# Designs tried in a protein design chat: VH-VL binders against 4-hydroxy-tetrahydrodipicolinate reductase (dapB). Part 13

Target 1, 258 residues: 4-hydroxy-tetrahydrodipicolinate reductase (dapB), of Thermomicrobium roseum (b9ky70)
Amino acid sequence: MLRLALTGVTGRMGRAVLELAASAPDIQLVCGLIRPARDPHEVAAQLPAPLALTSRVAELVQGADVVVDFSHPAVTVAVAEAAAHAGIPLVSGTTGLSEHDQAVILRAAQHVPVVQAANFSLGIALLHWLLPELVARLPTWDVELIERHHRHKRDAPSGTALALARTLLAAREPAPSPLVYGRGPGTAPRQPGEVGIHAVRAGGEVGRHTVLLATDDEAIEVTHWVQSRRAYAQGALEAARRLIGRPPGLYSLQDLVT

## First folded at step 21 (VH-VL)

Design u2 (from t6 with light chain S51Y)
Fold by OpenDDE, last read:
Structure u2 (fold): chain C 258 residues (1-258), chain A 122 residues (1-122), chain B 106 residues (1-106)
Amino acid sequence: as target 1 above (258 residues)
Amino acid sequence: QVTLKESGPVLVKPTETLTLTCTVSGFSLSTWGMGISWIRQPPGKALEWLAHIFSDDEKSYRTSLKSRLTISKDTSKNQVVLTMTNMDPVDTATYYCARIPESGWEDAFDIWGQGTLVTVSS
Amino acid sequence: QPVLTQPPSLSVSPGQTASITCSGEKLGDKYAYWYQQKPGQSPVLVMYQDYRRPSGIPERFSGSNSGNTATLTISGTQAMDEADYYCQAWDSSTAIFGGGTKLTVL
């Protein structure tokens, strides 16, 4: 039984992880972190599953085999330090960390295994592995990336798309290919070796990413899409499972699935 | 620069209602995780917490005074208001507003107003 | 309702160590906070979460919390440290203050 401690229990991801973990037969939820100024009874009443709550980070990690973190950067830093001290691994999906914050995470990773990711989709993590394999073996093929998200998403292209694009570019040899952001009047046709990245905003799409590799005669499409944010919670829990027993270090989700 | 400033009447008659305003500068009351408390101190006595409000509008009150206290915030004015009904001479005190930051964990009163002395007298 | 108990007063000579205690039921299971208040001034945070020191607070200030007692320790006490000190904790979204300790530097 994997004993799991959880931060960000009132947030979207924290709640998702909590709900999923509560139904997982191999996971025992041992403790959740709340703010000292919050009423633990009121917070508990709002949670999707029963969970013992504490405001002390030392207590949070005391009985846990792993800490899963979806909270605020300040909390992440404190939890990282506590995890390092307790000798237990850390799974963190918290974003918005400063350079200083990240330095603390790196220090913690010198003592315990840490996985840090902005997106805990196992599928996306595997794409980061698969895409370089394809591109390296098909150096003359055209490469395009298309991402689709809901109409309210403000960032375009998505962070995930940009990350995938960087992965694709890095796999190009001997020199990086130019990245083209969309195409419109006066921006076509393709130039030799370029990689196009396109953002679509429409409807309620949670997230869809397609990489197209093509010649005049054949093509490969690799598409990943998320139907529910539950996928991210699943990824976080899987990361927690796979971190157990690993040596100290900072891992990507890709490192854990390949 | 983050500052808090209390304002309101300095003299209140018994049985009247006290209304105090805490004007916040340097940060927004809508900032995730922040909170404002009212704390009073009778002359020569200890600090006494009265009420708290978070940026998400969750509120808490001192149990013994809950029926007399109302805390609210106006994000447009960046102000927190405390009302206390049925004032009595025993309620004479310096009233402070104090902030807990948006750290989400420390929850210390890191910034205080200068306080305003409220005297309840006929 | 939970109560935090402090000694009403404490005297120390300059250069000596002052230890101000705050006692409460299972206080060690909560975080303790400390505030310094000088005459005619607002309280100032000097310690948070048992032992953490805010920026600007001298290193001679330290804190601990275990069992039922939190302690604020001032090593090498100076005249400027003369003030009232209040401990504080959170309990079910309620902030609780101690009765305060008047520290006199002789």
Scores: ipSAE 0.778, ipTM 0.904, lowest interface PAE 0.6, mean pLDDT 95
Fold by OpenDDE, last read:
Structure u2 (fold): chain C 258 residues (1-258), chain A 122 residues (1-122), chain B 106 residues (1-106)
Amino acid sequence: as target 1 above (258 residues)
Amino acid sequence: QVTLKESGPVLVKPTETLTLTCTVSGFSLSTWGMGISWIRQPPGKALEWLAHIFSDDEKSYRTSLKSRLTISKDTSKNQVVLTMTNMDPVDTATYYCARIPESGWEDAFDIWGQGTLVTVSS
Amino acid sequence: QPVLTQPPSLSVSPGQTASITCSGEKLGDKYAYWYQQKPGQSPVLVMYQDYRRPSGIPERFSGSNSGNTATLTISGTQAMDEADYYCQAWDSSTAIFGGGTKLTVL
């Protein structure tokens, strides 16, 4: 039984992790972190599953095998220090850390295994592994990336798409032409070695990423999509499972799935 | 820099309602995770917490005074208001507003106003 | 409502160590905060979450919290440290203050 401590319990991801963990037979939720000034009874009443709550970071990690963090950078730093002190691994999806914050995380990682990810999709993590394997072995094939998201997403291309694009570019030999962002009048036809990246905004798509590798005669499409944010919670829990027993260090999600 | 300033009447008659305003500068009351408390101190006595309001509008009150206290915020003016009904001479005190920062876990009163002395007298 | 108990007063000679205690039921299970207040001034945070010093607070200030007692320790006490000190904790969204301790530097 994996004993799990959780931060960010009132947030979107924290709640998702909590709900999923509560139904997982191999996971025991032991404690959640709240702010000292919050009423634990009121907070507990709003949670999707029962969870003992504490305001003390030291107590949070006490009795836990792993701490999962989806909170604020300041909390992440405190939790990292506590985890390091307690000798338990840290799974963190918190973003927006400063250089100083990250330095603290790195110090913690010298003592315990830490995994950081902006996206805990196992599928995406595996794409970062799979795509280089494909591209490196198909150096002459055309490569294009198409991402689709809901109509309200402001960033285009998505951060995930950009990350995948970087992975693709890094795997190309020789180095390809710079990324081509979409195509319009005067920008076609495709130039040798270029990699196109395209953003589509429509409907309620949570996130879909397709990498197209093609010749004149055949093609491969590698497509990943998320049906719900539950996928990210699943990834976080899987990361927690796989992080147990690892030596101290800072890991990516990819490191844990490959 | 962040500053808090209390304002309101310095003299209140018994049974009247006290209205105090805490004007915040240097940060927004809409900032995630921040909060404002009112704390009073009778002359020569200890600090006494009265009420708290978070940026998400969650409120808490001292149980013994809950029926008399109302805390609210106006984000457009960047102000927090405390009302206390049925004032009594025993309520004579310096009233402070104090902030807890947006750290998400510290919840210490790191910034205090100068305080305003409120005297309840006929 | 939880009650935090402090000694009303404490005297220490310059250069000596002052220890101000704050006692409450299961206080060790909560974070303790400490505030310094000089005459005619607003309180100043000097310790948060048991042992953490805010920026600008001298290293001679330290804190601990165990069992039912939190302690603020001032090593090498100076004349400028003479003040009232209040402990504080959160309980169910309620802030609780101690009765305060007047520290006199002889």
Scores: ipSAE 0.782, ipTM 0.908, lowest interface PAE 0.5, mean pLDDT 95
Fold by ESMFold2, fold request of step 22:
Structure u2 (fold): chain C 258 residues (1-258), chain A 122 residues (1-122), chain B 106 residues (1-106)
Amino acid sequence: as target 1 above (258 residues)
Amino acid sequence: QVTLKESGPVLVKPTETLTLTCTVSGFSLSTWGMGISWIRQPPGKALEWLAHIFSDDEKSYRTSLKSRLTISKDTSKNQVVLTMTNMDPVDTATYYCARIPESGWEDAFDIWGQGTLVTVSS
Amino acid sequence: QPVLTQPPSLSVSPGQTASITCSGEKLGDKYAYWYQQKPGQSPVLVMYQDYRRPSGIPERFSGSNSGNTATLTISGTQAMDEADYYCQAWDSSTAIFGGGTKLTVL
């Protein structure tokens, strides 16, 4: 049984991780972190599943095999130090760390395995590994990236799409001016080696990314989509499982799916 | 820059209700994990915590004064309001508001207002 | 509420170490916080969660907390450190303060 400790238990991601961990037969929840200024009995009553609570990070990690952290940089830094001292792996999805905060994480990673990611989509992490393999074997094929998100998403292309595009470009060749943002009005045909990136905004879809590899005669499409944000919580738990037994180091989520 | 400013009457008669407002500048009361506390200090005496409210509207009061205190927030005005009923001369004190930082765990009073002296007398 | 007890005063010579204690039942199971207050001024946080030093607080300030006693230690004490010092802890969802210690630097 994998003994798991959690931070951010009252937050949206923390509640999602707690719910999934509580129903996972291979995971035993051992403790959650709570702020000192709240009554642990009242907080526990509001959680979606039973969980022992402490405000002290040393107590949080005691008896745990892994700590899953979705919180604030100040918490992440303290938990990383406690986890490293206790010899406990850390899974962290906290963002917004300063350079000073990041140095603490790097020091902790010298003693324990740490995985750090801005989001925990295992599928997207796997695509960063898989797509270079496809592109390297199909060097003359056209490559296009299409992403679709709900009507309310303001940024375009999505951050995920930009990251995937960088992976595709690095895998194919150091071509000048290779990324084309949408097919604008005009008469210019596709140029050899370019990678088009296309943003669609419609409906309520959480996120969909399709990489199209094509010739005149055939095509391959690789599509990833997120049906619910629970996918990130499930990815965090899977990262926790895969981190067990790894040597000390700072891992990306990609490192764990390859 | 983050600042807190207490405002309210400087003189209150016995039995009246005191209303104090803490106006917050430089950060939003909607920021997850953040809180505002009221703490008082009678002249020449120790600090005494009165109440706090967090961004999720969770509230707490000093047990001995709970029946006299109400804390609330108005996020549109970025203000926290404390009322204290049945004022008595022993309640004469400097009243501070103080911030609990946004980490949702550190729970220190990291920023204090300058305080406002409230005198209770006829 | 539980009581946090501090000595009412402490005197040290410049350059010496000041140790200000805060005693309470099982205080070491809780976090201790420390505030400095100079005459006519608002309190200033100088230590939190036992030993963590806020930005801008000199390294000569340190803290510890175990058993029934938390201690704020000021090494190389300077005249500017003369102030009242209050400890604070959380009891469930309520904050409790010690009675304060007046530090005098002779």
Scores: ipSAE 0.723, ipTM 0.890, lowest interface PAE 1.0, mean pLDDT 91

Design u2 (from t6 with light chain S51Y)
Fold by OpenDDE, fold request of step 22:
Structure u2 (fold): chain C 258 residues (1-258), chain A 122 residues (1-122), chain B 106 residues (1-106)
Amino acid sequence: as target 1 above (258 residues)
Amino acid sequence: QVTLKESGPVLVKPTETLTLTCTVSGFSLSTWGMGISWIRQPPGKALEWLAHIFSDDEKSYRTSLKSRLTISKDTSKNQVVLTMTNMDPVDTATYYCARIPESGWEDAFDIWGQGTLVTVSS
Amino acid sequence: QPVLTQPPSLSVSPGQTASITCSGEKLGDKYAYWYQQKPGQSPVLVMYQDYRRPSGIPERFSGSNSGNTATLTISGTQAMDEADYYCQAWDSSTAIFGGGTKLTVL
């Protein structure tokens, strides 16, 4: 039985992880973190599953085999330190960390295994592995990335798309290809070796990423899409499972699935 | 620089309602995780917490005064308002508004207003 | 309602160590906060989450919290440290303050 501690229990991802973990027979939820100024009783009543709550980070990690973090940078830092001290691994999906914050995570990773990802889609993680394999073997093919998200998503391109783009660029040899953000009136014609990245905002799409590799005669599309945000929670829990027993270090989700 | 400033009447008659406003500058009340509390201090006495409001509009009150207290925020004005009904001379105190930061875990009152002395007298 | 108890007063000579205690039932299970208040001024946060110092607070300030007692320790106490000190904790979304300790630097 994997004893799991959880932060961000009131957030979207925290709730998703909590709900999924609660139904997982191999996971035992042991503790959730709340901020000191919140009422544990009130918070507990709003959770999708029963969970013991604490405001003390040290207590959070004390009885856990792993801590899953979907909170905010300051909390992540505290949790990382506590995890390191307790000798338990950390799964963190918290974004927006400063350089200082990240340094703390790195220090923690010297003592315990840490997996850090902005996106816990196993599919996306595997794309990071697959895409370089394709690109490297098709060096003359045009490469374009198209991402589609719901109309309310503010960031464009998505962080995931940007990450995939970086992966694609890095796979180009001998030098990275130029990244082009969309094309419109006045845009220069496509140049050899370009990687285009395009963002679409429409409807309720949770997230769809398509990498197009094309010649004049044939093409490959590698498409990943999320049908439910639950996929991210699944990925986080899977990361937690796979992180157990690993040596200290900072891991990507890709590291755990490839 | 973040500053908090209390404003409102300095003299209130018994049984009247006190309305205090905390004006926040240099920081948005819409920022995730932040909160504002009202804390009072009778002359020569200890600090007493009264009410709190989070950025998500969750509110809490001192139990003994809950029936008399209402805390609210106006994000457009970046103000937090406290109303206290049925004032009594015993409620004479310096009233502070104080902030807890957006860290989501510290929940310390890191910034205080200068306070405003409210005297309840007939 | 939980109560936090502080000694009403404490006196120390300059350079000595001042230890201000705050007692409450299972206070060690909660985070303790400390505020310094000088006459005619607003309280100033000097310690949060038991032992963490805010920026600008001298290193001579330290804190601990265990069992039923939180302690604010001021090493090498200076005249400027003379003030009232209040401990604080959260309980069920309510902030609780101690009665305050008047620290006198002789």
Scores: ipSAE 0.774, ipTM 0.902, lowest interface PAE 0.6, mean pLDDT 95
Fold by ESMFold2, last read:
Structure u2 (fold): chain C 258 residues (1-258), chain A 122 residues (1-122), chain B 106 residues (1-106)
Amino acid sequence: as target 1 above (258 residues)
Amino acid sequence: QVTLKESGPVLVKPTETLTLTCTVSGFSLSTWGMGISWIRQPPGKALEWLAHIFSDDEKSYRTSLKSRLTISKDTSKNQVVLTMTNMDPVDTATYYCARIPESGWEDAFDIWGQGTLVTVSS
Amino acid sequence: QPVLTQPPSLSVSPGQTASITCSGEKLGDKYAYWYQQKPGQSPVLVMYQDYRRPSGIPERFSGSNSGNTATLTISGTQAMDEADYYCQAWDSSTAIFGGGTKLTVL
């Protein structure tokens, strides 16, 4: 049974983690962090599941096997110090840390396992690990990336698609690899080594990314899609599970997938 | 640069309602976790907290003054307003607004306005 | 309602250590905050959450909080440290200030 402490319990990510953890048979919620300027009884009544609350970081981490943090840099650095002192692993999705804040995280990682990520999609982390392996073993295959998002998304290609494209291009160095945005209009065939990106805007999909690797005779498609933004909270819980028993260090989410 | 500035009348007659405005510059009142408090200081006396409001509209008031105080915010104008009814000469004080920072946990009053003196006299 | 008690005044010589106390029932179970106020000026945060020093506050300022007492300590006290000092704590959703301590540097 994994004893989990949580920060940011009133935020969107904190509430999502709390809800998922409460329904997980392998997880026991032991404590949540609240601000000193709020009544803990009032806050507890507003949460989607029962949770003991404290404003004191040292109390938060006591009795926990892992702390999951989605909060503000000031909270994250205080929690990292307390977790390191107590020997408790840390999962943090907090962004916006300064150089000084990051130094605190690095020092904590000398004593306990720490994972930091701006995005806890386990699937995307897996793709960044997996796709270079596929491309390296299939260096002559055509590579195309198709992404689909809801009709209201303004940017194209998506940030995820651009990041995946860069991973694919890096795996093909030094091949000539022009990044091609869409097909057409024109009459020229595909050039060797191109990586095409195609942005589709239709319907209500949150996000879908397909990498196509193909020859004349066969193809492989690898597709990731997000049906619910709760996927990120689930990824954070899985990261918490995978950190247990690891040596001290600063881990990426990708490190935990491998 | 983040600044807070109090504005309102310098003289109020007994029984009138005081309205004070805190104008915030350099950050948004919609920033998650952040709050604005009103704190007063009678001449030669200690600081006295009155009320606060957070970005999610959660409010709190000093218990002894709760029936006289109302705090609200207008995020489009980046302003926080305090009203205090039935003013009395003992309410003569410098009134400050102060920021509670965005961390959602530190809960210090980290930035203060210059303060505005309100005198209650007939 | 909780009350935070501070001594009304404290005098020290330059270079000496000033220890300003703030007493309240179970104050060590709460966070203590400290503000400095010079004549004619707004308060300035000098310590928060017992021992945390804001950016720009000299290292000679330190803090502690245990039992019923929080303490703000100024080592190597300088003439510029002469001011009123207020402690503050949270009681549920209500902020409570101490009565203040006038620090005089002779």
Scores: ipSAE 0.692, ipTM 0.877, lowest interface PAE 1.0, mean pLDDT 91
Fold by OpenDDE, fold request of step 22:
Structure u2 (fold): chain C 258 residues (1-258), chain A 122 residues (1-122), chain B 106 residues (1-106)
Amino acid sequence: as target 1 above (258 residues)
Amino acid sequence: QVTLKESGPVLVKPTETLTLTCTVSGFSLSTWGMGISWIRQPPGKALEWLAHIFSDDEKSYRTSLKSRLTISKDTSKNQVVLTMTNMDPVDTATYYCARIPESGWEDAFDIWGQGTLVTVSS
Amino acid sequence: QPVLTQPPSLSVSPGQTASITCSGEKLGDKYAYWYQQKPGQSPVLVMYQDYRRPSGIPERFSGSNSGNTATLTISGTQAMDEADYYCQAWDSSTAIFGGGTKLTVL
């Protein structure tokens, strides 16, 4: 049984992880972190599953095998230090860390295994591995990335799409041409070595990413899509499972699935 | 620099309602995780916490005074307001507003106003 | 409501160590905070979460919290340290202050 401590229990991802973990037979939820100034009874009443709560970071990690963190930078730093002291691994999805904050995480990673990810989709993590393998073996093929999201998503392209694009560009030999953001009237014809990225906004799509590799005669499409954000919580829990027993270090989600 | 300043009447008659305003400068009340408390201190006596409000509008009150206290915030003015009904001479005190920062776990009163003395007298 | 108890007063000679205690039921299970208040001034945070010093607070200030007692320790006490000191904790979204300790530096 994996004993799991959790931060960010009132947030979107924290709640998702909590709900999923509560139904997982191999996971025991042992403690959640709240602010000292909050009422633990009131907070507990709002949670999707029962969870013992503490305001003391040391207490949070004391009985846990792993800490899952979806909170805020200051909390992440404190939890990282506590995890390092307790000798337990840390899974963190917290974003917005400063360089100083990240330095603390790195120090913690010298003592315990730590995984950081902005996106805990296992599928996306595997794409970061698979795409370079394809591109390296098909250096002359045209490469394009198409992402599709719901109509209300403001950022275009998505952060995930941009990350995948960076992975594609890094894998190109020789040096790639600059990334092309869409094509419209007046756009010059595609030049050799270009990588295009396209954003589609329509309907209720949670997230779909397609990488197209093509010649005049054949093509490969690699497509990943998320049906539910629960996939991210699943990824976080899987990361927690896979961190157990790993040596100290800072890991990406890709490191854990490849 | 973040500063807090208390304002309101310095003299209140018994049974009247006290309204105090805490004006926050250098920091937005809309900032996630921050909070403002009111704390009073009778002359020559200890600090006494009265009420707290978070940026998400969650509120808490001293149990013994809950029926008399109302805390609210006006984000447009960057102000927190405390009302206390049925004032009595025993409520004579210096009233402070104090901040807890947005760190998410420290929850210390790191910044205080200068305080305002409120005297309840006929 | 929980009560935090402090000694009303404490006297120390310059250079000596002052230890101000704060006692409360299960206080060790909570974080303790400490505030310094000089005459005619607002309180100043001198210790948070048992042992953490805010920026600008001298290293001679230290804190601990165990069992039912939190302690603020001032080593090498100076004349400028003469003040009232209040402990504080959170309980179910309620802030609780101790009765305060008047520290006199002889």
Scores: ipSAE 0.779, ipTM 0.905, lowest interface PAE 0.6, mean pLDDT 95

